# VH-VL binders against NAD kinase (nadK): the designs that were tried, part 44

Target 1, 268 residues: NAD kinase (nadK), of Syntrophomonas wolfei subsp. wolfei (q0aze0)
Amino acid sequence: MKIILVNNRFKENTEKKAQEIAGQLSALNVEVIIDNGLDEPYAGTVDFIMVLGGDGTMLRAARRYGQRAIPVLGVNMGTVGFLSNIEINELAEYLPLILREEYSLEARMMLEVAVFQQQSLLTRVFCLNELLLRSNSPRMLSFALEISGQKLEPYRGDGLIVSTTTGSTAYSLSAGGPIADPQLDAFIVTPVASHIINKRPLVVSPEREISLHLLEEREAIIGIDGQIKMDFGAENRVLIKRAPHPLLMVNLKAKPFFTSIDRSLQRQ

## First folded at step 16 (VH-VL)

Design NN4 (from II7 with heavy chain G27Y S30R)
Fold by OpenDDE, fold request of step 17:
Structure NN4 (fold): chain C 268 residues (1-268), chain A 122 residues (1-122), chain B 112 residues (1-112)
Amino acid sequence: as target 1 above (268 residues)
Amino acid sequence: QVQLVQSGAEVKKPGSSVKVSCKASGYTFRSYAIHWVRQAPGQGLEWMGGIIPILGRADYNQRFKGRVTITADESTSTAYMELSSLRSEDTAVYYCARGHTWKTSHGYFDYWGQGTLVTVSS
Amino acid sequence: DIVMTQTPLSLSVTPGQPASISCRSSQSLLRDIGLNYLHWYLQKPGQSPQLLIYFGSDRASGVPDRFSGSGSGTDFTLKISRVEAEDVGVYYCMQALQTPLTFGQGTKLEIK
């Protein structure tokens, strides 16, 4: 059996814990790969992925391995978030179940984001939360939104978020997007400071494709899950669709989503 | 309580196709693989294939040479097994079974359907 | 494909006496983590198969303690300490190490 431990190299406690857990797993004859994000994703086959840390680490793990249909367990290490299932001190209790592959899975839709330069593909990434198109200046953007070939009226504003339902509680929420059930597959298209007062977010079928491009010569950026940033200009296009595979999140412990959201909102 | 309820007996002619259903209840359908196993009269058990509902991906016993198609409908928690180009040798009781894991390998079958008799005769 | 071989193919046992069934695999079913992907089923007359033993030695829920599984690697044994009338049926071993999953030929247990 082979397991990847994903941690954050900039958080020393996660690194130490990863090494500790790796030792424990090795003692059980489990082969362990530690991925702190420094190197390229491990290319070999693996049976299980443990993410040690918070939501940010999970997002990185999802981008690196989510397309491979491998069970991914979020192990929280003292952070507040929505993507971890168990606490680090609970891991020992659940290890036998993990080794015997006795766990439930939840499929979370991911985005496939393709960025083009004219007609050439620059990059393709999978992400769990969202794509952000944002102005890189104090001026508003003018951009075109197309959904399944339907061209909407030009948008003007600071930007636009295309989010999964998982990502609905992330930046989309801060921008005024709706809270979505993670068990529902859908795109959420949330305007960022639109010139139209109270412009409503769109909930879009996962079967559709979304495309964005600028209508003016302006400097913008594309953001992925709040971690990846790239320049975006008038010659660029972005195409967003449902990823071919969902992220398989491991459920070892019940965590009611709506109760958690309600509690979280009360704390703000 | 976990239950697997299969469709009724079928009588088919050689060369035709049969589609057997297996309705699952009492558990989260997506979280467990569904397998199909057949048993010819007086013979042993033969694994035909299995499906991973959460992925919609099926694995097959290549001995059937592509004649088997396994599908799942999550909205109805029902798995299907279609066997084409039926032969007399395909006369058997067909069982669906739940794997204890989400994938088709490494698992044991903890719950079984009641079986579906498929008779292939001219 | 992994070939599973059971012996004997049939046995007749006096009630109260022990029974033993052997299952051999053409390759090791022992994983590096120490799990044997060998499972035992019983099919009683006119019924669907039912799980008896999983991972070589773990008894399924509701299975009497007179049933036990042992072995590792390529050689496995199912034992019944005291055979009862309700134990009549065909016993199958199955490997789940890799697809295709494969069964033994079955062992028919009858009462004398």
Scores: ipSAE 0.842, ipTM 0.915, lowest interface PAE 0.8, mean pLDDT 95
Fold by ESMFold2, fold request of step 17:
Structure NN4 (fold): chain C 268 residues (1-268), chain A 122 residues (1-122), chain B 112 residues (1-112)
Amino acid sequence: as target 1 above (268 residues)
Amino acid sequence: QVQLVQSGAEVKKPGSSVKVSCKASGYTFRSYAIHWVRQAPGQGLEWMGGIIPILGRADYNQRFKGRVTITADESTSTAYMELSSLRSEDTAVYYCARGHTWKTSHGYFDYWGQGTLVTVSS
Amino acid sequence: DIVMTQTPLSLSVTPGQPASISCRSSQSLLRDIGLNYLHWYLQKPGQSPQLLIYFGSDRASGVPDRFSGSGSGTDFTLKISRVEAEDVGVYYCMQALQTPLTFGQGTKLEIK
């Protein structure tokens, strides 16, 4: 059995704990690959991914491994967010279930984001929470949104968020978007400081394709899960689709979404 | 509380096809593989294949390759097995069963449907 | 394909006496993490199969403690310490290490 153990190398406690857990797994004849962010994502076959840390570490794991159909377990190391399932001090109790594959899975929709320069693909990335288009200057953006070829009236404002339902509690929420049940597949399109009063958040079918481009030359940024940033200009466009595969999140311990909202939001 | 309820018995002509349904309840349908097992009269159990609903992928016993199609409809929590080019030897009871895991290997079958008799007769 | 061989194929037992069923696989069913991917089912007359033992030795919920499983690798045994009338049926072992999943031929248990 082979497991990837994802941690954040810049936190001493996390690194030490990752080595401790790797030792426990190795004693059970589990092959462990530690992903601390220094190397390329491991490309070989694995049975399971264990994420040690908060929502940010899970977002990185999702971008690196989410399209590979591997079960991913979030293990909380201190701050409870929306993406952890068990506490670190419970891991030993749950190891037998992990080895016996006696857990359920919850699918979380991901975005596929393709950024073009003119007609050429510049980059393609996947994300769990959201894409943010925002101004990179004091000036507002003027931009076009298309949904499956349907052109909406132009937007003016600081930007736009296209999130998954999982991302509905992240930047989308701060911009006025709704909290969505993460078991739903949908895009949530949330304007950021729109000057056009009737531009409300939209909930959009996951089968749609979403396209964005600027209508005038301005300094803009594309942000991915708050962790990747790219310059975005008048020569660019971005196409957003549902990713081919959801993130497969392991459920070992009941974590009711609706009854935990207030606690989880206070800790973000 | 976990239940697998299959469609009713069918009588089919040689050369036709049959599609057996398996409606699941009492658990999160997409999290567990659904397997299909057949039993000809007086014979043992034979695994035909299974579906991994969370991936939308089916795995098949190669002896049925080209004749069996296994699908799932998550909106109705229902798995389907379609067997084509029916022969008299395909007369059997067809069972669906839930694997304890999300994939088609490693699973033990903790819940079974009631079985569907398919009779292939002229 | 992994071939599963059961012995005996038929067994007649006086009520209250023990019964033993052997299951042998053509390849080891033991993974390095210490698990045997061998499961046992009982099919009572006129019923669907039901899970009896999983991972070679773990008893399924609701299964009486007179049933036990043992063995490892290629050789597995199902034992009934005292056979009762309700134990009549066909017993199957199944390997789940790899696809295609395969069953033994079955062992029919009858009361004398």
Scores: ipSAE 0.674, ipTM 0.861, lowest interface PAE 1.8, mean pLDDT 91
Fold by ESMFold2, fold request of step 17:
Structure NN4 (fold): chain C 268 residues (1-268), chain A 122 residues (1-122), chain B 112 residues (1-112)
Amino acid sequence: as target 1 above (268 residues)
Amino acid sequence: QVQLVQSGAEVKKPGSSVKVSCKASGYTFRSYAIHWVRQAPGQGLEWMGGIIPILGRADYNQRFKGRVTITADESTSTAYMELSSLRSEDTAVYYCARGHTWKTSHGYFDYWGQGTLVTVSS
Amino acid sequence: DIVMTQTPLSLSVTPGQPASISCRSSQSLLRDIGLNYLHWYLQKPGQSPQLLIYFGSDRASGVPDRFSGSGSGTDFTLKISRVEAEDVGVYYCMQALQTPLTFGQGTKLEIK
């Protein structure tokens, strides 16, 4: 059995705990690949991914591995999170179930983001929470949104968020978007500081394709999950679709979403 | 409680096809593989294939040489098995079963449907 | 494909006496983590199969403790410590290490 153990290289206690857990797993003849963010993503076949830490570490794991149909378990190490399933002090209790594959899965929609320069694909990336288009200067943006070829009236403001339902509790929420049930597949399109007063958040079918481009020459950026930044200018266009595969999140412990919303938001 | 309920018995002519349904209830349909197993009269059990609903992917026993198609409809929590180009030796009881895991390997079958008799007569 | 071979194919047992069924695979079913991907089912007359033992030795819910599984790798055994009338039926082993999943031929257990 081969497991990727994902941690955050910038938190020393998580790195040391990851080595400790890797030792425990190796004693059970589990081959462990540690991914602390320094190396390229592991390309070989694995059975399972453990994420040690908070939502940020899970977001990186999702971007690196989410399209590979591998179960991913969030293990909380005392940080704020919506994406952990068990606590680190419970891991020993659940380890036999993990090895026996006695767990259920929850599918979480991901975005596929393709950025073009003119007509050429520049990059393709996947994300779990959101794509942000925002101004990279004090000046606001003027930009076009298309949904499956339907051109909406131009936007003016600081930017736009295209979020999954999982991302509805992240930046989209701060920008005025709704909290969405993460079991739904949908895009949530949330304007950021819009000067057009009738531009409300939109909830959009996951079968749609979303396209963005600037209408004026301005310096902008594309943000991915609040962790990756790409320059974006008038020569660029971004196309957003539902990713081919959802993130396969492991459920070992029941975590009722609706009754936990207030507690989870208070910890952020 | 977990339950798998299959469609009723069918009588078919050689060369035709049959589609058997398996309606699941009492659990999160998407989280577990559904397997199809057949049993010819007086014979043992033969795995035909299974579906991974969370990925929309099916895996097949190649003995059926592309004659079997397994699908799932998540909105109705129903799995289907279609067997084409029927022959008399396809006369059997066809079972659906739930694997304990999301994928088609490693699973034990903890719940079974009641079986569907398909008779292929000339 | 992994071939599963059961012996005996038929077994008559006096009530209260033990029974033993062997299952041999053409390849090891043991992964390095110590798990054997072998499962046992009972099909009672006129019924669907039901799970008895999974991972070689674990009893399914509601299965009496007179049923036990043992063995590892390529050789597995199902034992019934004292056979009762309700145990009549056909017993199958199944490997789940890899697709296609394969069953043994079955062992028919009858009461003398």
Scores: ipSAE 0.712, ipTM 0.870, lowest interface PAE 1.7, mean pLDDT 91

Design NN6 (from II13 with heavy chain S105T)
Fold by OpenDDE, fold request of step 17:
Structure NN6 (fold): chain C 268 residues (1-268), chain A 122 residues (1-122), chain B 112 residues (1-112)
Amino acid sequence: as target 1 above (268 residues)
Amino acid sequence: QVQLVQSGAEVKKPGSSVKVSCKASGGTFRSYAIHWVRQAPGQGLEWMGGIIPILGRADYNQRFKGRVTITADESTSTAYMELSSLRSEDTAVYYCARGHTWKTTHGYFDYWGQGTLVTVSS
Amino acid sequence: DIVMTQTPLSLSVTPGQPASISCRSSQSLLRDIGLNYLHWYLQKPGQSPQLLIYLGSDRASGVPDRFSGSGSGTDFTLKISRVEAEDVGVYYCMQALQTPLTFGQGTKLEIK
């Protein structure tokens, strides 16, 4: 059995814990690979992924390994978030179940984001939360939104978020998007400071494709999950689709989503 | 409690196709692989294939040379097995079974359907 | 494909006496983490197969303690300490290490 431990190299406690867990797993004849994000993702086959940290670490793990249909367990290390299933102090208790593959899975829809320069593909990325198009200046952007070949009226504003239902509780929420059930597959298209007052977010079928491009020669950026940043100009276009495979999130412990959301919102 | 309920007996002619259904209840459909096993009269058990519903991916026994198609409908918690180009040798009781893992490997079959008799006769 | 070989193919046992069935695999079913992907099933007359022993030695829920599984690697044994009338049927071992999953030939247990 081979397991990847994903941690945050900038958080020493996660690195230390990864080493400890690796030792424990090795003692059980499990091959362990530690991924702190410094190197390229491990290319070999693995049976299980443990994410040590918070939502940010999970997002990185999802981008690196989500397309491989590997169970991914979020192990929280004292952070507030929605993507961890168990606490670090609970891991030992659940380890036998993990080794025996006695756990439930939840499929979370991911985005396939393709960025083009004219007709040339620049990059393709899978992500769990969202793509953000935003202005790189104090001025509003003018951009075109196309959904399944349907061209909408030009958008004007600071930007646009295309998120999964998982991402609905992330930046989309801050921008006024709806809270979505993570068991539902859908795109959420949330305007960021639209010139149209009270412009409503769109909930879009996962079967559709979303395309964005600028209508003016302005400087913009594309953001992925709040972690990846790339320049975006008039010569670029972005195509967003449902990823061919969902992220397989491990459910070892029941965590009701709506109760968690309610509690989280009351605390803020 | 977990139950697997299969469709009724079928009588088919050689060269035709049969599609057997297996409806699961009492558990989480997406979290477990569904397998198909057949048993010819007076013979042993033969694994035909299995599907991972959460992925919609199926694995097959190559002995069937592509005649088997396994699908799953999550909305109805139902798995299907279609066998084409039927032969007299395909006369058997066909069982669906739930694997205790989400994968088609490593798991044991903790729940079985009641079986579906498929008779192939001219 | 992994070949599973059971012995004997049939046995007749007096009630109260012990029974033993052997299952051999053409390659090791032992995983590096110490698990044997060998499972036993019982098919009683006119019924669907039912899980008896999993992972070589663990009894399924509801299975009497007179049933036990042992072995590792390529050689496995199912034992019944005291055979009862309700134990009549065909016993199958199955490997789940890799696809295709494969069964033994089956062992028919009858009462004398």
Scores: ipSAE 0.867, ipTM 0.933, lowest interface PAE 0.7, mean pLDDT 95
Fold by ESMFold2, fold request of step 17:
Structure NN6 (fold): chain C 268 residues (1-268), chain A 122 residues (1-122), chain B 112 residues (1-112)
Amino acid sequence: as target 1 above (268 residues)
Amino acid sequence: QVQLVQSGAEVKKPGSSVKVSCKASGGTFRSYAIHWVRQAPGQGLEWMGGIIPILGRADYNQRFKGRVTITADESTSTAYMELSSLRSEDTAVYYCARGHTWKTTHGYFDYWGQGTLVTVSS
Amino acid sequence: DIVMTQTPLSLSVTPGQPASISCRSSQSLLRDIGLNYLHWYLQKPGQSPQLLIYLGSDRASGVPDRFSGSGSGTDFTLKISRVEAEDVGVYYCMQALQTPLTFGQGTKLEIK
């Protein structure tokens, strides 16, 4: 059996704990690969992924491994967020269930984001929470949103968020978007500081394609899951689709989404 | 509680096709593989294949390659097995079963449908 | 394909006496983590199969403790410490290590 342990290279306590857990797993004849973010993602066959840390570490794991159909377990090492399932101190209790594969899965929709310069693809990335288009100056943006070829009236404001339902509790929420049930597949399109009154958040079918481009020269950026940033100008456009595969999140312990919302938001 | 309910018995002519349904209730349809197992009269059990609903991917016993198609419709929590080019030796009871895991390997089948008799006669 | 061989194929047992059924796999069903992917089912007359034992030795919910599973690797045994009238049916072992999943031929248990 082969397991990837994903930790955060910037937090020393997670690195030491990852080595400790790797030792425990190796004693059970489990082959362990540690991914702290410094090396390329492991490319070989893997049975299971264990993410040690908070929502940020899970976001990186999702971008690296989410399209590979591997179960991913979030293990909290501190303040509980939205993406962990068990606490680090409970791991020994649940380890027999993990090895016996006695758990369920929750599917979480991911975005496929393709950024173009003119007609050329610059990059394609997958994300779990959201794409952000925002101004990189004090001046507002004028930009166009198309949904499956349907051109909406131009936007003017600080930017726009296109999130998954999982991302509805992240930046989208702060910008006035709704909290969505993460079991739903949908895009949530949330304006950021819009000057156009009729530009309300939209909930959009996951079968749609979403396109964004600037209508005038401005200094802008594209943000991905709050962790990747790239410059975005009038020569660029971005196309957003549902990713081919959802993130397969392991559920060992019941974590009712709705009754936990207030607690999870207080800790952000 | 989890329950699997299959479509009713069918009588078919050689060369035709049959599509058997398996409706799941009382649980999370998407999280667990659905398997199809057949049993000819007086014979043992034979695994035909299974579907991983969370991925929309099916695995097949290659002895049925080209004749069996297994699908799932999450909106109705229903799995389907279609067997084509029927012949008399395909007369059997067809069962659906739920594995305890999301994938088609390692699973034990803790819930079974009631079975669907398919009779192929000239 | 992994071949599963059961012995005996038929068994007549006096009520209250023990019964034992063997299942042999053409290759090991044991992974290095210590788990055997071998499961046992009972099919009572006119019914669907039902899970009896999983992972070689674990008893499914609601199964009486007179049923036990043992063995590892290639050789597995199902035991009934005291056979009762409701135990009549056909017993199957199944390997789930790899596709195609395969069953033994079945062992028919009858009351003498």
Scores: ipSAE 0.707, ipTM 0.870, lowest interface PAE 1.7, mean pLDDT 91
Fold by OpenDDE, fold request of step 17:
Structure NN6 (fold): chain C 268 residues (1-268), chain A 122 residues (1-122), chain B 112 residues (1-112)
Amino acid sequence: as target 1 above (268 residues)
Amino acid sequence: QVQLVQSGAEVKKPGSSVKVSCKASGGTFRSYAIHWVRQAPGQGLEWMGGIIPILGRADYNQRFKGRVTITADESTSTAYMELSSLRSEDTAVYYCARGHTWKTTHGYFDYWGQGTLVTVSS
Amino acid sequence: DIVMTQTPLSLSVTPGQPASISCRSSQSLLRDIGLNYLHWYLQKPGQSPQLLIYLGSDRASGVPDRFSGSGSGTDFTLKISRVEAEDVGVYYCMQALQTPLTFGQGTKLEIK
């Protein structure tokens, strides 16, 4: 059995814990790969992924491994978030279940984000939360939104978020988007400071495709899960689809989403 | 309690196809693989294949040479097994079973359907 | 394919006496983490198979303690310490290490 431990190298406590857990797993004849984000994702086959830390670490793990149909367990290390299932002090208790593969899974839709220069693909990224298009200046952007070939009225504002239902409690929420049930598959299109007062967010079927491009010669930025940044200009186009495979999140412990929302949001 | 309820008995002609259903209740459908096992009269158990509902991916026993198709409908918590190009040798009781893992491997079958008799005769 | 071989294929036992069934695999079913992907089922007359022992030695819920599984690697044994009338049926071992999953031939247990 091979397990990846994903942690954040900039968080010393997660690094230390990763080493400790690696030792424990090795003692059980589990091969362990520690991924602290320094190196490229491990390319070999693995049976399980443990994410040690908070939501940010989970997002990175999802981008790195989410398309490989590997169970991913969020192990919270004292942070506030929505993407962890158990606490670090509970891991020892659940370890036998993990090794015996006695856990349930929840599929979380991911985004496939493709950025083009003219007709050439620049990059393709899978992400769990959202794609953000925002202005790189104090001026508003003017950009075109197209959904499954339907061209909407031009958007004018600071930017736009295309989020999964998982991402609904992330930046989309701060921008006024709805809180969505993570068990649903859908796009949430949330405007960021639109010039139109109370511009409504859109809930879009996962079967549709979303495209964005600028209508003016201005500089913008694309952000992925708040962790990846790239320049976006008038010659670029972004295409967003449902990822072909969902993230398989491990459920070892029941964690009711709606009963914990208020608590979690109050802590943010 | 978890239950697997299968469709009723079938009588088919050689060369035709049969599709058996297996409806799961009392648990999380997506969390477990669903397997199909058949048993010819007076014979042992034979694994036909299994599906991972959460991925919609199925694994098959190659002995059936592509005659078996396993599908799952998450909205109804129902798995299906279709066997084509039926032969007299395909006369058997067909069982669906729940694997205790999400994969088609490693798991044990903790719950079984009641079985579906498929008779192939001219 | 992994070949599963059970012995004996039939067994007649006096009530109260012990019974033992062997299951051998053509390759090791032992994983590096120490788990054996060998499971035992009982099919009572006119019924669907039911889980008896999983992972070589763990007893399924509701299974009497007179049933026990042992073994590792390629050799496994199912034991019944005191056979009862309700134990009549066909016992199957199954490997779940790799696809295709494969069963033993079955062992028919009858009461004398």
Scores: ipSAE 0.868, ipTM 0.934, lowest interface PAE 0.7, mean pLDDT 95

